# Ledger of designs, part 277: VH-VL binders against q9umr5

Target 1, 268 residues: q9umr5
Amino acid sequence: SYKPVIVVHGLFDSSYSFRHLLEYINETHPGTVVTVLDLFDGRESLRPLWEQVQGFREAVVPIMAKAPQGVHLICYSQGGLVCRALLSVMDDHNVDSFISLSSPQMGQYGDTDYLKWLFPTSMRSNLYRICYSPWGQEFSICNYWHDPHHDDLYLNASSFLALINGERDHPNATVWRKNFLRVGHLVLIGGPDDGVITPWQSSFFGFYDANETVLEMEEQLVYLRDSFGLKTLLARGAIVRCPMAGISHTAWHSNRTLYETCIEPWLS

## First folded at step 11 (VH-VL)

Design ya66 (framework fv_nofazinlimab)
Fold by ESMFold2-Fast, scan of step 11:
Structure ya66 (fold): chain C 268 residues (1-268), chain A 123 residues (1-123), chain B 112 residues (1-112)
Amino acid sequence: as target 1 above (268 residues)
Amino acid sequence: QVQLVQSGAEVKKPGSSVKVSCKASGGTFSDYAISWVRQAPGQGLEYLGYIIPIFGTANYNEKFKGRVTITADKSTSTAYMELSSLRSEDTAVYYCARTQYDILTGYSDFDYWGQGTMVTVSS
Amino acid sequence: DVVMTQSPLSLPVTLGQPASISCRSSQSLVWSHGNTFLNWFQQRPGQSPRRLIYEVSNRDSGVPDRFSGSGSGTDFTLKISRVEAEDVGVYYCMQGTHEPYTFGQGTKLEIK
C-alpha cells in the first residue's frame, strides 16, 4: 500500500551505500518497494549530468508507470541535481515527495577534503579556469561548480545547473517549470556539519554572494523570478525545510534520528 | 614513500567470518581509494570491491554482495575487508591496492599493493 | 561483466628474445573524455602484483624501457623487447573502465 521509493545516489557512490536507509524504511513502512538505481556508479558518477539524467530517466519510466498512485524520490548529494532535472524533463512524472538529501541545489564552492581529493593541487579560487572550459563541463562536478567571484563565467559556461535553475535562458524553460511544479512535496534536508556541501545552505537554495555572504532562498533571483517554480511551491505549502546539525556528508542516509524526523513523514 | 601493510595470515572454519586490515603509511590515506583483490592458490586475480575513505563510499563486485563489507578508519589510516559465511573456495591470498584520482592528471588504478594476507578456510 | 581474454596463457621464451602478450576485452574500454583504462601487471613468484603499464601505453616509474604497451578499443598488447631472467612471472591485463573491474586470466612467462 505504500508508494514505491526510488533512490538516486551521489558522487562516487553506489546502491550499497543505502542499506541502512532501506532497513529504516522496511522497519517503519513494511512492504514498501524500494529501488536503488544502480547506474553511473563509482567513476561513472563523473560523467556529464545531462548524460546521467538520460540514463536515470530510462530507468524510472517503467517504475512510475507501474505505480499510478505515485512514487517518492530520495536523492542524495549530486543525485539531488539529477532528480531536479528528471522532474523538469519528464512531462509525465507522478512524483509525490522529492526528498533531497544534502544536495548542492544552488551549486558548490568549497575548498574541502573532497575537492582536494579530486583536484589535489588546485584551490577553489582557481577551479573556475578548469570547470568553465568545454573540457571541464564534461565532468559532473563542474556542471554544478558555482564560483561566486566569477558569476558571469558560471552563467555563460554552466551546461547544467544554470539551465535547470533558470539562471540562463533555455528554449524548454517554460515546459520544465510546468513539469517540476507537478511534484507534491519538495523536502530539503541538509546541515552545517555536512563538511562537503559548501555553503551548506546550497541544500536549501541559499548561496554565496560576491562577498561570500550567504543569501537564503527567498533572496535569490531564481526564487524572486520564480524561474522553475520555487516561489509557487512555497506559496502552495509544498516546500519542507529540515535542517539538522551534527550530521556529516556520508551519514545522511544512515542516521536514524534524521530518517525519523525528515524522511519518514513523507513516505506515504 | 607510500606503503600498504596488511594483517597476518588467518585460518578460519567454514561459516565463520574474517576481517583483514590494510594500513596505509606515508600520510596519504584520505587521498586514495582502496580496492581489494583475491587470488586463490594457483589461480588468477579476482576483484572484490573498493572503498573511498574520504567519501565513505564502498562498491562491491556482485558475486560478493551480501558477504563482503569494506570499511575504513581515517584516524588510523586503515581499510578493512570483512568476508562472512566463509567457504573452502574462499581460501586465497587477499590483497589491498590503492587507486589515485586526479581529474587534471588522470586516474592511477592499482599503483601500489599490500603484501597480501593468506586466508585459509579449513574444517 | 567485461571479459578479459589473454593469449598465450603459457609463454616459454629464450633469454634475450622478445615476448608479446595479447589482451582482448569483450567491450570497448574507451571511457568518457577519451581515456582507456587498460593496465598491465607483473607478478613474480611469491610476490604481490606490480603495475608496469597504465592507460594502455604509459610506463610506471622504475619500469625498464624494454616493456611497452599498445592497442586501442578492445585489442591490447604488452611487449618485452629483450626478456631477462628477472621477467619470470605471471602477467595480467586489467580493465578499469567498467565496474566491476576485471582481469585477464594471466600469462605465465618462463625461460626455456
Scores: ipSAE 0.488, ipTM 0.782, lowest interface PAE 3.0, mean pLDDT 91

Design ya67 (framework fv_nofazinlimab)
Fold by ESMFold2-Fast, scan of step 11:
Structure ya67 (fold): chain C 268 residues (1-268), chain A 123 residues (1-123), chain B 112 residues (1-112)
Amino acid sequence: as target 1 above (268 residues)
Amino acid sequence: QVQLVQSGAEVKKPGSSVKVSCKASGGTFSDYAISWVRQAPGQGLEYLGYIIPIFGTANYNEKFKGRVTITADKSTSTAYMELSSLRSEDTAVYYCARTQYDILTGYSDFDYWGQGTMVTVSS
Amino acid sequence: DVVMTQSPLSLPVTLGQPASISCRSSQSLVWSHGNTFLNWFQQRPGQSPRRLIYYVSNRDSGVPDRFSGSGSGTDFTLKISRVEAEDVGVYYCMQGTHEPYTFGQGTKLEIK
């Protein structure tokens, strides 16, 4: 039988967005128990990411306990960061495949129409003034705002992303790394036509330097220092990169070719 | 200013479906979330769900999941609410209402309402 | 779901006298940065609801200053300092902090 699948949604999202994904899984892996977590839906998705991690953790524990052979995670957009933290804070997770669907793993720095919906008068160059305040860090979107021109402020003020990436010290870092390394496969999915995640290479642990030139994962200090295990996972053959062009941000969970190419092979 | 104009009254048979429209004018349609609320004759207000066109996301009240579908057509600035498997208890006035989100200035929940669409379910 | 409980459900008031409507939520409506998404709506007979108050105590444009909202956490009040004939209708509180959004049962304000 197939391992259960747990789905974690993104910003202003809910379980309804995954109806096509569930259909695809049912077709290729009939009998799979799929749980789409209806926590922090819609406006509640703006709550601080550490609060969301705690809530999702409580929901995930009984599902993992019922599946001693393991579970798979499919985590979309912002949800991929929630899942990153879940894998680090849980001493006993049994996740086989962690499938990250277009998630800003190294952060976000862009003026897309989606961000303009929440910050209609702000430019990306000025958003650091809001996000790197204590007030701003009470919003999930600011927890992964990563301004490459104000890296000192990001490192000092980020209450979430800088910590889970090991870019700022935390007393639990060693335990978080050990826990994260328990994952069987880290499957990274994203592409140049996403239109929301900026830079799109953030989904593959690439990001802007101070000149807005994208440096790929292997050039990041996070990777080079092996802060939470990326270098170890890559050496183990446990990182899968699956880029695909032609897919917009809201279509990652409803594209059949994407599913068959990037997701289906990892749902044992 | 912003106006929400709904389609006209409907009389439907039990077991059929109804699709009510809500056309927005004024402002950028994609800047709004459009919610649907119903009111049975002589009763209070009951929330059905919403759509946020810019994120492509719809969220539904659990009570109506499986029967309600909310969609939006950005080219015509129109939101739709479709309710299937109609029963006599679905007889109500259906309203659309607007919400704006702005982290800096706060949220403007249900600040403009449509005129309502009476849906009567009878045999 | 967050349950919104209004009292009274029927409120007969003498013209020119004050009126007060209570609204209680089953959970705190305080959002992460301290804002509280508690709204008050008025529905006159045969009309769509109209928002009067947002963020607990802020009046919408065109709403007379005789209407005021107050409260915190789980306990909220809408007050009308001097009721006028045009105020007849049903008043609803609504929370937007937790999904699904929920309304109180409504309070019918009538002139004695």
Scores: ipSAE 0.489, ipTM 0.772, lowest interface PAE 2.8, mean pLDDT 91

Design ya68 (framework fv_nofazinlimab)
Fold by ESMFold2-Fast, scan of step 11:
Order: structure tokens, then sequence, then C-alpha cells
Structure ya68 (fold): chain C 268 residues (1-268), chain A 123 residues (1-123), chain B 112 residues (1-112)
């Protein structure tokens, strides 16, 4: 029988967004138990990411406990960051495949219509003034705002991403790394036509330097220092990179070709 | 000026489906979320769900999940609410209303409403 | 789901006198930074609801200043300092903090 699949949604999202994904899984892996978690839906997706991690943790514990052969996670957009933290804080998770579906793993720095919708008078160049305040850090989107021109402020003010990436020290870092390393496969999915995740290479642990030139994962200090286990996972053969062009941000969970190419092979 | 204009009254048989439209004007359609609320004759207000056109996402009250579908057509600035498997208890006036998001100033919930659409379910 | 309880459900008032409607939520409506998504709506017979108050105490444009909202956490009040004939209708409180959004039962304000 197939391992259960747990789906974690993104910003302003809900379980309804994944109806096509569930259809694809049922077609290729009939009998798979798929649970799309209806926590922090819609407006509540703006709550601090650590609060979301706590709630999702409580929901996944009984699912994992009932599946001794392991489970798979499919985590979309912002949900991929929730799953990153989940794998680090859970000392007993049994996740086989962690499928990160266009998630800003190194953060977000972009002037998109989505940013204008939430911050209509702000530009990406000045959003750091809001996000790196204590007030701003109580919103999920600011928890992964990563301004490459104010990296010092990001490192000191980020209450979530800088800590989970090991970019700033934390007392639990060693335990978080040990827990994260128990994952079977880290499947990274994203692409240049996403239109929301900026830079799109953030989905593959690449990010802007101070000149807005993208440096890939292997050039990042977090990788070189093996801060939370990326270098170890890559050496183990556990990291899968699956970029695909032509897919917009809201279409990752409803494109059949993407599913067949990047997701289906990792659902044992 | 913001205005929400809904489709006309409907009379439906039990077990059928109804699809109500809400056309928005004033401002960019994608700047708002459109919610649906119903009111049975002589009763209070009951929330069904909403859609955020810019995100393409719809969220539903669990009570109606599986029966309600909310969609949007950005080219016509129109939101739709479809309710299936109709029962006599679904007889109500159905309203659309908009919500504006702005993290700095807060959210503006249900600031403008459509005129309402009477849906009658009878045999 | 968050239960919104209004009292009274029927409110007969003499013209020119004050009126007060209470609304209680089954759990806290505080979201973040003092943002509490409690709204008050007025529905006149045969009309769509009209929002009077949002975020507990902010009045909508065009709403007379005789309408005021107050409260915090789980207990909220809508006050009309001097009731006028056009105020007849049903008043609803609504919370937008927790999904699904929920409304109170409604308070029917009528002239005695």
Amino acid sequence: as target 1 above (268 residues)
Amino acid sequence: QVQLVQSGAEVKKPGSSVKVSCKASGGTFSDYAISWVRQAPGQGLEYLGYIIPIFGTANYNEKFKGRVTITADKSTSTAYMELSSLRSEDTAVYYCARTQYDILTGYSDFDYWGQGTMVTVSS
Amino acid sequence: DVVMTQSPLSLPVTLGQPASISCRSSQSLVWSHGNTFLNWFQQRPGQSPRRLIYKVSDRDSGVPDRFSGSGSGTDFTLKISRVEAEDVGVYYCMQGTHEPYTFGQGTKLEIK
C-alpha cells in the first residue's frame, strides 16, 4: 500500500486548491490516504510562522503515528517553510519524501501584484522597514522577507527563516539539524515563470547577493557550513531538483505534466 | 465608486443547482475578495465562503463544503456562487460582499454589498 | 466555530432615547496588534445589510456620529446616543478574526 500523503497549503489558501493534485494521486497511486490540513486557511495564513508550525505539528503527530512505514509531505509555497520547521522541531517524524512545491526556501524579495495587494504603498526596496520591526515579524510574509541589501537587519530581526536556515545561531540548532536529516528525500520544485516567488531560485536554496545576482545553493554559506544538513543530504543523494518552465504560481498543484515529472516518482 | 450587481431571482427544484453572479465595478477587481452570505426568510445572516481573484483561491464554510463552489472571471469582473443538491432549507436571499486587505491599515470586511438574489427551492 | 451572542434580541426604544446592543464571542477576537475584527451591520426592511462599524470602533463614511462601537476581547457594544425613526431595523455583529466568519442572531430595534 502507498504511504499516506500530508498536504500543507500556502498563503491565503485552503484544501480546495488541491483538488486536482488529489485527483492525480488517486489516478497513479489508488488507495493513497491524502490529508490536506485545513489549518491557518485564508486570513489565518498571515499569522506568525512559528504559531502555524505549532498547530500543524499537533495535526500531523497522529497521522505519522498511524503510519509506521512513513509518510510523504507535499508543501506548497509558504507551506514549504512550515514543513521545513516541522521536520526540524519534531524529534520523531517519519517523513520519507518532503516535496517542496515552489516554496521560498531562502526567502522572498520581489515587487509582485501579490505584494502590492498586501502592502499597496510599499516597494520591495522599503518593505524592510516594516518587516524587520517587531510588529512586522508577527506576520508570516515578513518571517521570510529576505532583503539582500539589508542582510544585517534580516539576520538580526528574522524570528523564523534566519533561524531555521541556521543563518543566525539558536540553542536548538544541533537538534533541529539532527531531526531534519532524518528525511528520506528533499524534492525541490520551482521555475522561472512562477511570477510570485522572487527570485524563483529561492525554491532551490539559491538567492540574491548584494548586487541582486543569484547564487545557487552550493555557493550559499548555509550549504557550505552545512548549517541544517543540505550538504549532508546532497552527499547522501537525497536532494532532488525538478525545475519546470511555463508554470505560474497558482498552477503548481494543478499541472498534470509537473505532477508526473516531479511529484509522482516520489510517492511510494 | 464601488458597486456590486447580482443576477436575478431564481426558482429551483430540490436536487438541482443554482449559480448566482456578482459583477463588480469601481477599482481593480483583483484588489478585493468577494464573499457570499445568505439569509433565509425572517432569519439571520449565514456565511458561505469567499474567493480572492488575484490568488485564485476560494475558501468555504465547512457546513457547505462539497455543495458550494465560488469562482471568478477576471475578464468580466464577475464572481459566481454555485450551490448544488438544493433543499427547501436553501431558500434564501444570497448576497455578495467585498473585503479589502491591507496589512498596514487592517482589513475592511464586507464594506460593500450586492442587492441580493432571491433563490427559492420548491417542488 | 465562533458563536456570536447578541442581547437583547428585541429592543423597543422611545424616539430620542439611547439604545445599546451587546455582542459576546465564544473566544477572543484579538488577531494582532490590537486588530480585532468585529463589525456591526444595520439591515433596514427589504434592504441589503449596511456596515456601520468595523474594527470594533471605526465608523464607516456617512454613518452618523450618534453610532459608536466599543469593547475588547470577547465583549462588545454598539450604542446609539439618540434613536431616530430611520434607525428601525435589525442590527448584527460579525466576527472576521476566525474562519468561518460568523454573525450574531440579530437585534430588532423598533420604536415603542
Scores: ipSAE 0.575, ipTM 0.804, lowest interface PAE 2.2, mean pLDDT 91

Design ya69 (framework fv_nofazinlimab)
Fold by ESMFold2-Fast, scan of step 11:
Structure ya69 (fold): chain C 268 residues (1-268), chain A 123 residues (1-123), chain B 112 residues (1-112)
Amino acid sequence: as target 1 above (268 residues)
Amino acid sequence: QVQLVQSGAEVKKPGSSVKVSCKASGGTFSDYAISWVRQAPGQGLEYLGWIIPIFGTANYNEKFKGRVTITADKSTSTAYMELSSLRSEDTAVYYCARTQYDILTGYSDFDYWGQGTMVTVSS
Amino acid sequence: DVVMTQSPLSLPVTLGQPASISCRSSQSLVWSHGNTFLNWFQQRPGQSPRRLIYKVSNRDSGVPDRFSGSGSGTDFTLKISRVEAEDVGVYYCMQGTHEPYTFGQGTKLEIK
């Protein structure tokens, strides 16, 4: 029997977005219990990420308790950041594979159609004025806004991403790192044609420097300092990188070739 | 300014499917979400689901999940609501309505409505 | 799902007199930053619904100032200070805070 799968959606998403993913899993791993969490759907997805983490935590506890053999997480877009935090705050999670579908792991800095839809009069160069205010930090999208030209403001004002990445100190950092390191596999998925996640390498812990040159994971201070365990996981052979070209942001959960290549091998 | 124009009345037999269209004009089609609401004769309003065309994301009221499919064609600025396995209880006027998101200025929930499409299910 | 309960369901009113419609939600509609997504719609006979009020108390452009909304948490009121003949129709409250969005049963306002 296969381990249960828990799916966490993204911004303005709902469980219905994963109907194709569920079909693929049923075809390749029949009998798998898949739970797509119907929490923070639609407008609720804009709520602060720490609030979402607490709600999802309450929902996953009984699922994990019923599966002593372990569970898998499939987390899409901003949902991947929710799952990052779940793995850190839960002292007793039993997650085997954490599969992250195009999630902005190092943050977002782009004025794509996605962000323009929510901030139609704002340019990415000016969004820091909104997001790094106390008011702005009460919106999920601002919790992972990472302006590389105002890194000092990001480090001081980010109430979520800077803390979960260990870029700003937190009293619980050591415990969060220990908890995160219990994960069996960290499967990172993303690609250059996503069109929303900017830079797309954020899905692989790469990000812009002050000149907007992308530095990959191994050049990041959070990796070099091993702030939450990336260097340890990579040394253990527990990080899987699965980039794929030709896939737009809303297609990661509905592309059969991607599923077969990047997701299916990690569902035991 | 903004106008939502729906397709004409339909008469369908039980067990068939109906597909109602909602064409948007005034403003960019991809700038808003489109919701579908129905109203049985003499009854109140009942929410079916929504789509955000720019993301291709749709969400459905659990009551209709499995029978309702909401899609959008950005090239024609048209949203569609398809309801399958029709029953006499599905006889209603079906409306599309718009929601615009703007975090700074607030949200505009159901600020503009289509004229409605009467769907009659009879044998 | 959030249940929206309106009272009265039938509201006969004399021209020029005030009218009041209550809307109660089964759970809090407060979202974030103090925002409460409670809307009021008017549906005249044979017409599509028209939004009158959004976020509890904000009047839509073109809506006469005799219409006002108030309330907080779970209890909300739509008030018409002086009813006119053109106000005849069914009034619905709607919550946009929780998915799925839900409507009250509707209140039919008619001239007695």
Scores: ipSAE 0.546, ipTM 0.800, lowest interface PAE 2.7, mean pLDDT 91

Design ya7 (framework fv_nofazinlimab)
Fold by ESMFold2-Fast, scan of step 11:
Structure ya7 (fold): chain C 268 residues (1-268), chain A 123 residues (1-123), chain B 112 residues (1-112)
Amino acid sequence: as target 1 above (268 residues)
Amino acid sequence: QVQLVQSGAEVKKPGSSVKVSCKASGGTFSDYAISWVRQAPGQGLEYLGYIIPIFGTANYNEKFKGRVTITADKSTSTAYMELSSLRSEDTAVYYCARGQYDILTGYSDFDYWGQGTMVTVSS
Amino acid sequence: DVVMTQSPLSLPVTLGQPASISCRSSQSLVWSHGNTFLNWFQQRPGQSPRRLIYKVSNRDSGVPDRFSGSGSGTDFTLKISRVEAEDVGVYYCMQGTHEPYTFGQGTKLEIK
């Protein structure tokens, strides 16, 4: 039988967004138990990411306990960051494949319709003033706002992303790294036509330097220092990179070709 | 500014489906969330769900999950609410309402409403 | 789901006198940095609802000063300092902090 699949949604999402994904899984892996977690839906997705991690942790524990052979995670957009933290804080997770669907793993720095909807009077160059305040850190989107022109403020003020990426020290860093390294496969999916995740290479642990030149994963300090295990996972052959052009941000969970190419092979 | 114009009244049999439209005009359709709220004759307001066209996402009240589907067509600036497996208790005026969650200036949901669409479910 | 309870449900008031409507939530509506998403709507006979108050105490544009909102946590009040004839209708509180969004049962304000 196939391992159970747990789906974690993104910003302003609901389980409805995944109906096509569930159809694809049922067609190729009939009998798979798929649980789409309906926690922090809609505006609740703006709650601080550590609060979301705690809630999702409580929901996944009984699912993992019933599946000693292991489970798979499919985590979309912001949900990919929740799943990163889950893998680090859980001493007992049994995740085989962690499939990250266009998630801003190194953070977000871009003017999008999403940003204008949430902050109509702000531009990306000025959002650091809000996000790196205590008030701003009460919003999930600010927890992964990564302004490459104010990296010192990001490192000091980020209550979530800088910590889980090992960019700022934390007492639990060694334990978080050990826990994360228990994952079987890290499957990274994203592409240049996403239109929301900026830079799109953030989905593959690439990000802007101070001149807004994208540096890929292997050039990042977090990789070079192996802060949470990326270098170790790559050496183990556990990282899969699956970029695909032509897919917009809201279509990653509903494109059959993407599913067959990037997701299906990892759902044992 | 945005005006919301809804489709006309419908009479449906139990077990059928109804699809109500809400056309936004005079503004930027994609900048707003479109929510759906119903009101049975002489009764209070009940929230069904919403769609945010720029995010491509819809969220539903669990009471109606599985029966309600909310969609949007950006090219025609129109949102739709489809309710299936109709029962007599679904007889109500269905309203669309626009809104925008604005973190900096405050909560702006339901700041303008459509005229309402009467849906009657009769056997 | 968060239950919103209004009182009174029927509010006969003499023209020119003050009116007050209470709204209580089954759990706290406080969210992110003190924001509380509690709204008040007015529905005149035969019309669509109209928002009067958002985030507890903020009046919408065009809403007269005689309308005011107050409260915190789970206990909220809409006050009309001097009721006028056009105020006849049903008033609803609504919480937007927790999904699904929920409305109170409504308070019918009538001139006696």
Scores: ipSAE 0.141, ipTM 0.664, lowest interface PAE 5.2, mean pLDDT 89

Design ya70 (framework fv_nofazinlimab)
Fold by ESMFold2-Fast, scan of step 11:
Structure ya70 (fold): chain C 268 residues (1-268), chain A 123 residues (1-123), chain B 112 residues (1-112)
Amino acid sequence: as target 1 above (268 residues)
Amino acid sequence: QVQLVQSGAEVKKPGSSVKVSCKASGGTFSDYAISWVRQAPGQGLEYLGFIIPIFGTANYNEKFKGRVTITADKSTSTAYMELSSLRSEDTAVYYCARTQYDILTGYSDFDYWGQGTMVTVSS
Amino acid sequence: DVVMTQSPLSLPVTLGQPASISCRSSQSLVWSHGNTFLNWFQQRPGQSPRRLIYKVSNRDSGVPDRFSGSGSGTDFTLKISRVEAEDVGVYYCMQGTHEPYTFGQGTKLEIK
């Protein structure tokens, strides 16, 4: 029998966006119980990520309890950060495959139309003034805003990403690392034509340095220090990288070739 | 001047589908979300769902999931609402309306509306 | 779903006199940063709805100052200080805090 699959959506999204993904899973793994969590839909996706983590945690507990053989997570965009936190805060999770679909794992620093859509009078270079305030940290998008030109402010003000990435000290860091390391496989998916996630390598734990040069995961301080377990997972053979060109941000969950190449092999 | 212009009236048979358009002008189409609301003759307003063209994301009222599909074509600044498996109870005026998101000042829900499209479902 | 309840549903008013419409929500409409997404719409006969008030008490551009909104949490009021003939129509409250967005059942305002 196949392990249950739990799907966590992204910014302004809902369960209906995943109907093609569910069709693909049903075709290749018939009988799989797939639960797309209908929490923090639409506008509610802007609520603070720690609030979303608490809500999703309450929803996944009974699903995991009914599946002693384990579950798989498929987490899209912003949802991938929610799943990162779930794996850290749950001392009893039984997740086998964590499949991250184009999620800004090291954060976002984008000069895209989407920034202007939510912050019409702000430039990416000035958004740190808003996001790194207590006001701004009450919005999900600011929880993963990572301005490479203001590392000191990011480290001090980020209430979510800097803590989950172990970039700033936290009393629970050791427990969070231990919990995260229980995951069976970390499957990272993303690509250069996404158009929203900036830099796109953030989906693979790469990110900008102070000169806006992208440094890959193995060059990141969080990896080198093994702050939450990436180096340990890679050494264990538990990290899978599946980049694919030609896929826009809203197509990751509805592209059959992507599904067959990057997702299907990890659904047991 | 912001304007939302909808397609003309439709008469459809039970079991068929209808696709209503909403063309935006007087601003950048991608700057806002487009919602769909219907009103049966002599009745109140009922929310169907919305689309945010810049994200390509749509969200639907659970009551209509599986029958309603909302799409957007950025090249023509047009949003579409398609309703399938039509019943006589779907006879209504269908409206599109604009929502502008601004995280700093809050949200502007349904500040401009289209003129409405009458959809009649009869034999 | 959040239930929006309006009262009265029928509001006959003498020209020039004040009118008041109540709207109650089944859940708090308070969102982040003190924002409360409660809106009021007017629908004149044969026309599409027009927004009068957004976020409880903010009047839209071009809306006469005789219209005012107030309230908090779950109880909201739309007031017209002196009714004019052009105010005839159906008035709806709407919440935008919780998905799906929901409307009150409407209040028909007519001149006696």
Scores: ipSAE 0.418, ipTM 0.755, lowest interface PAE 3.2, mean pLDDT 91

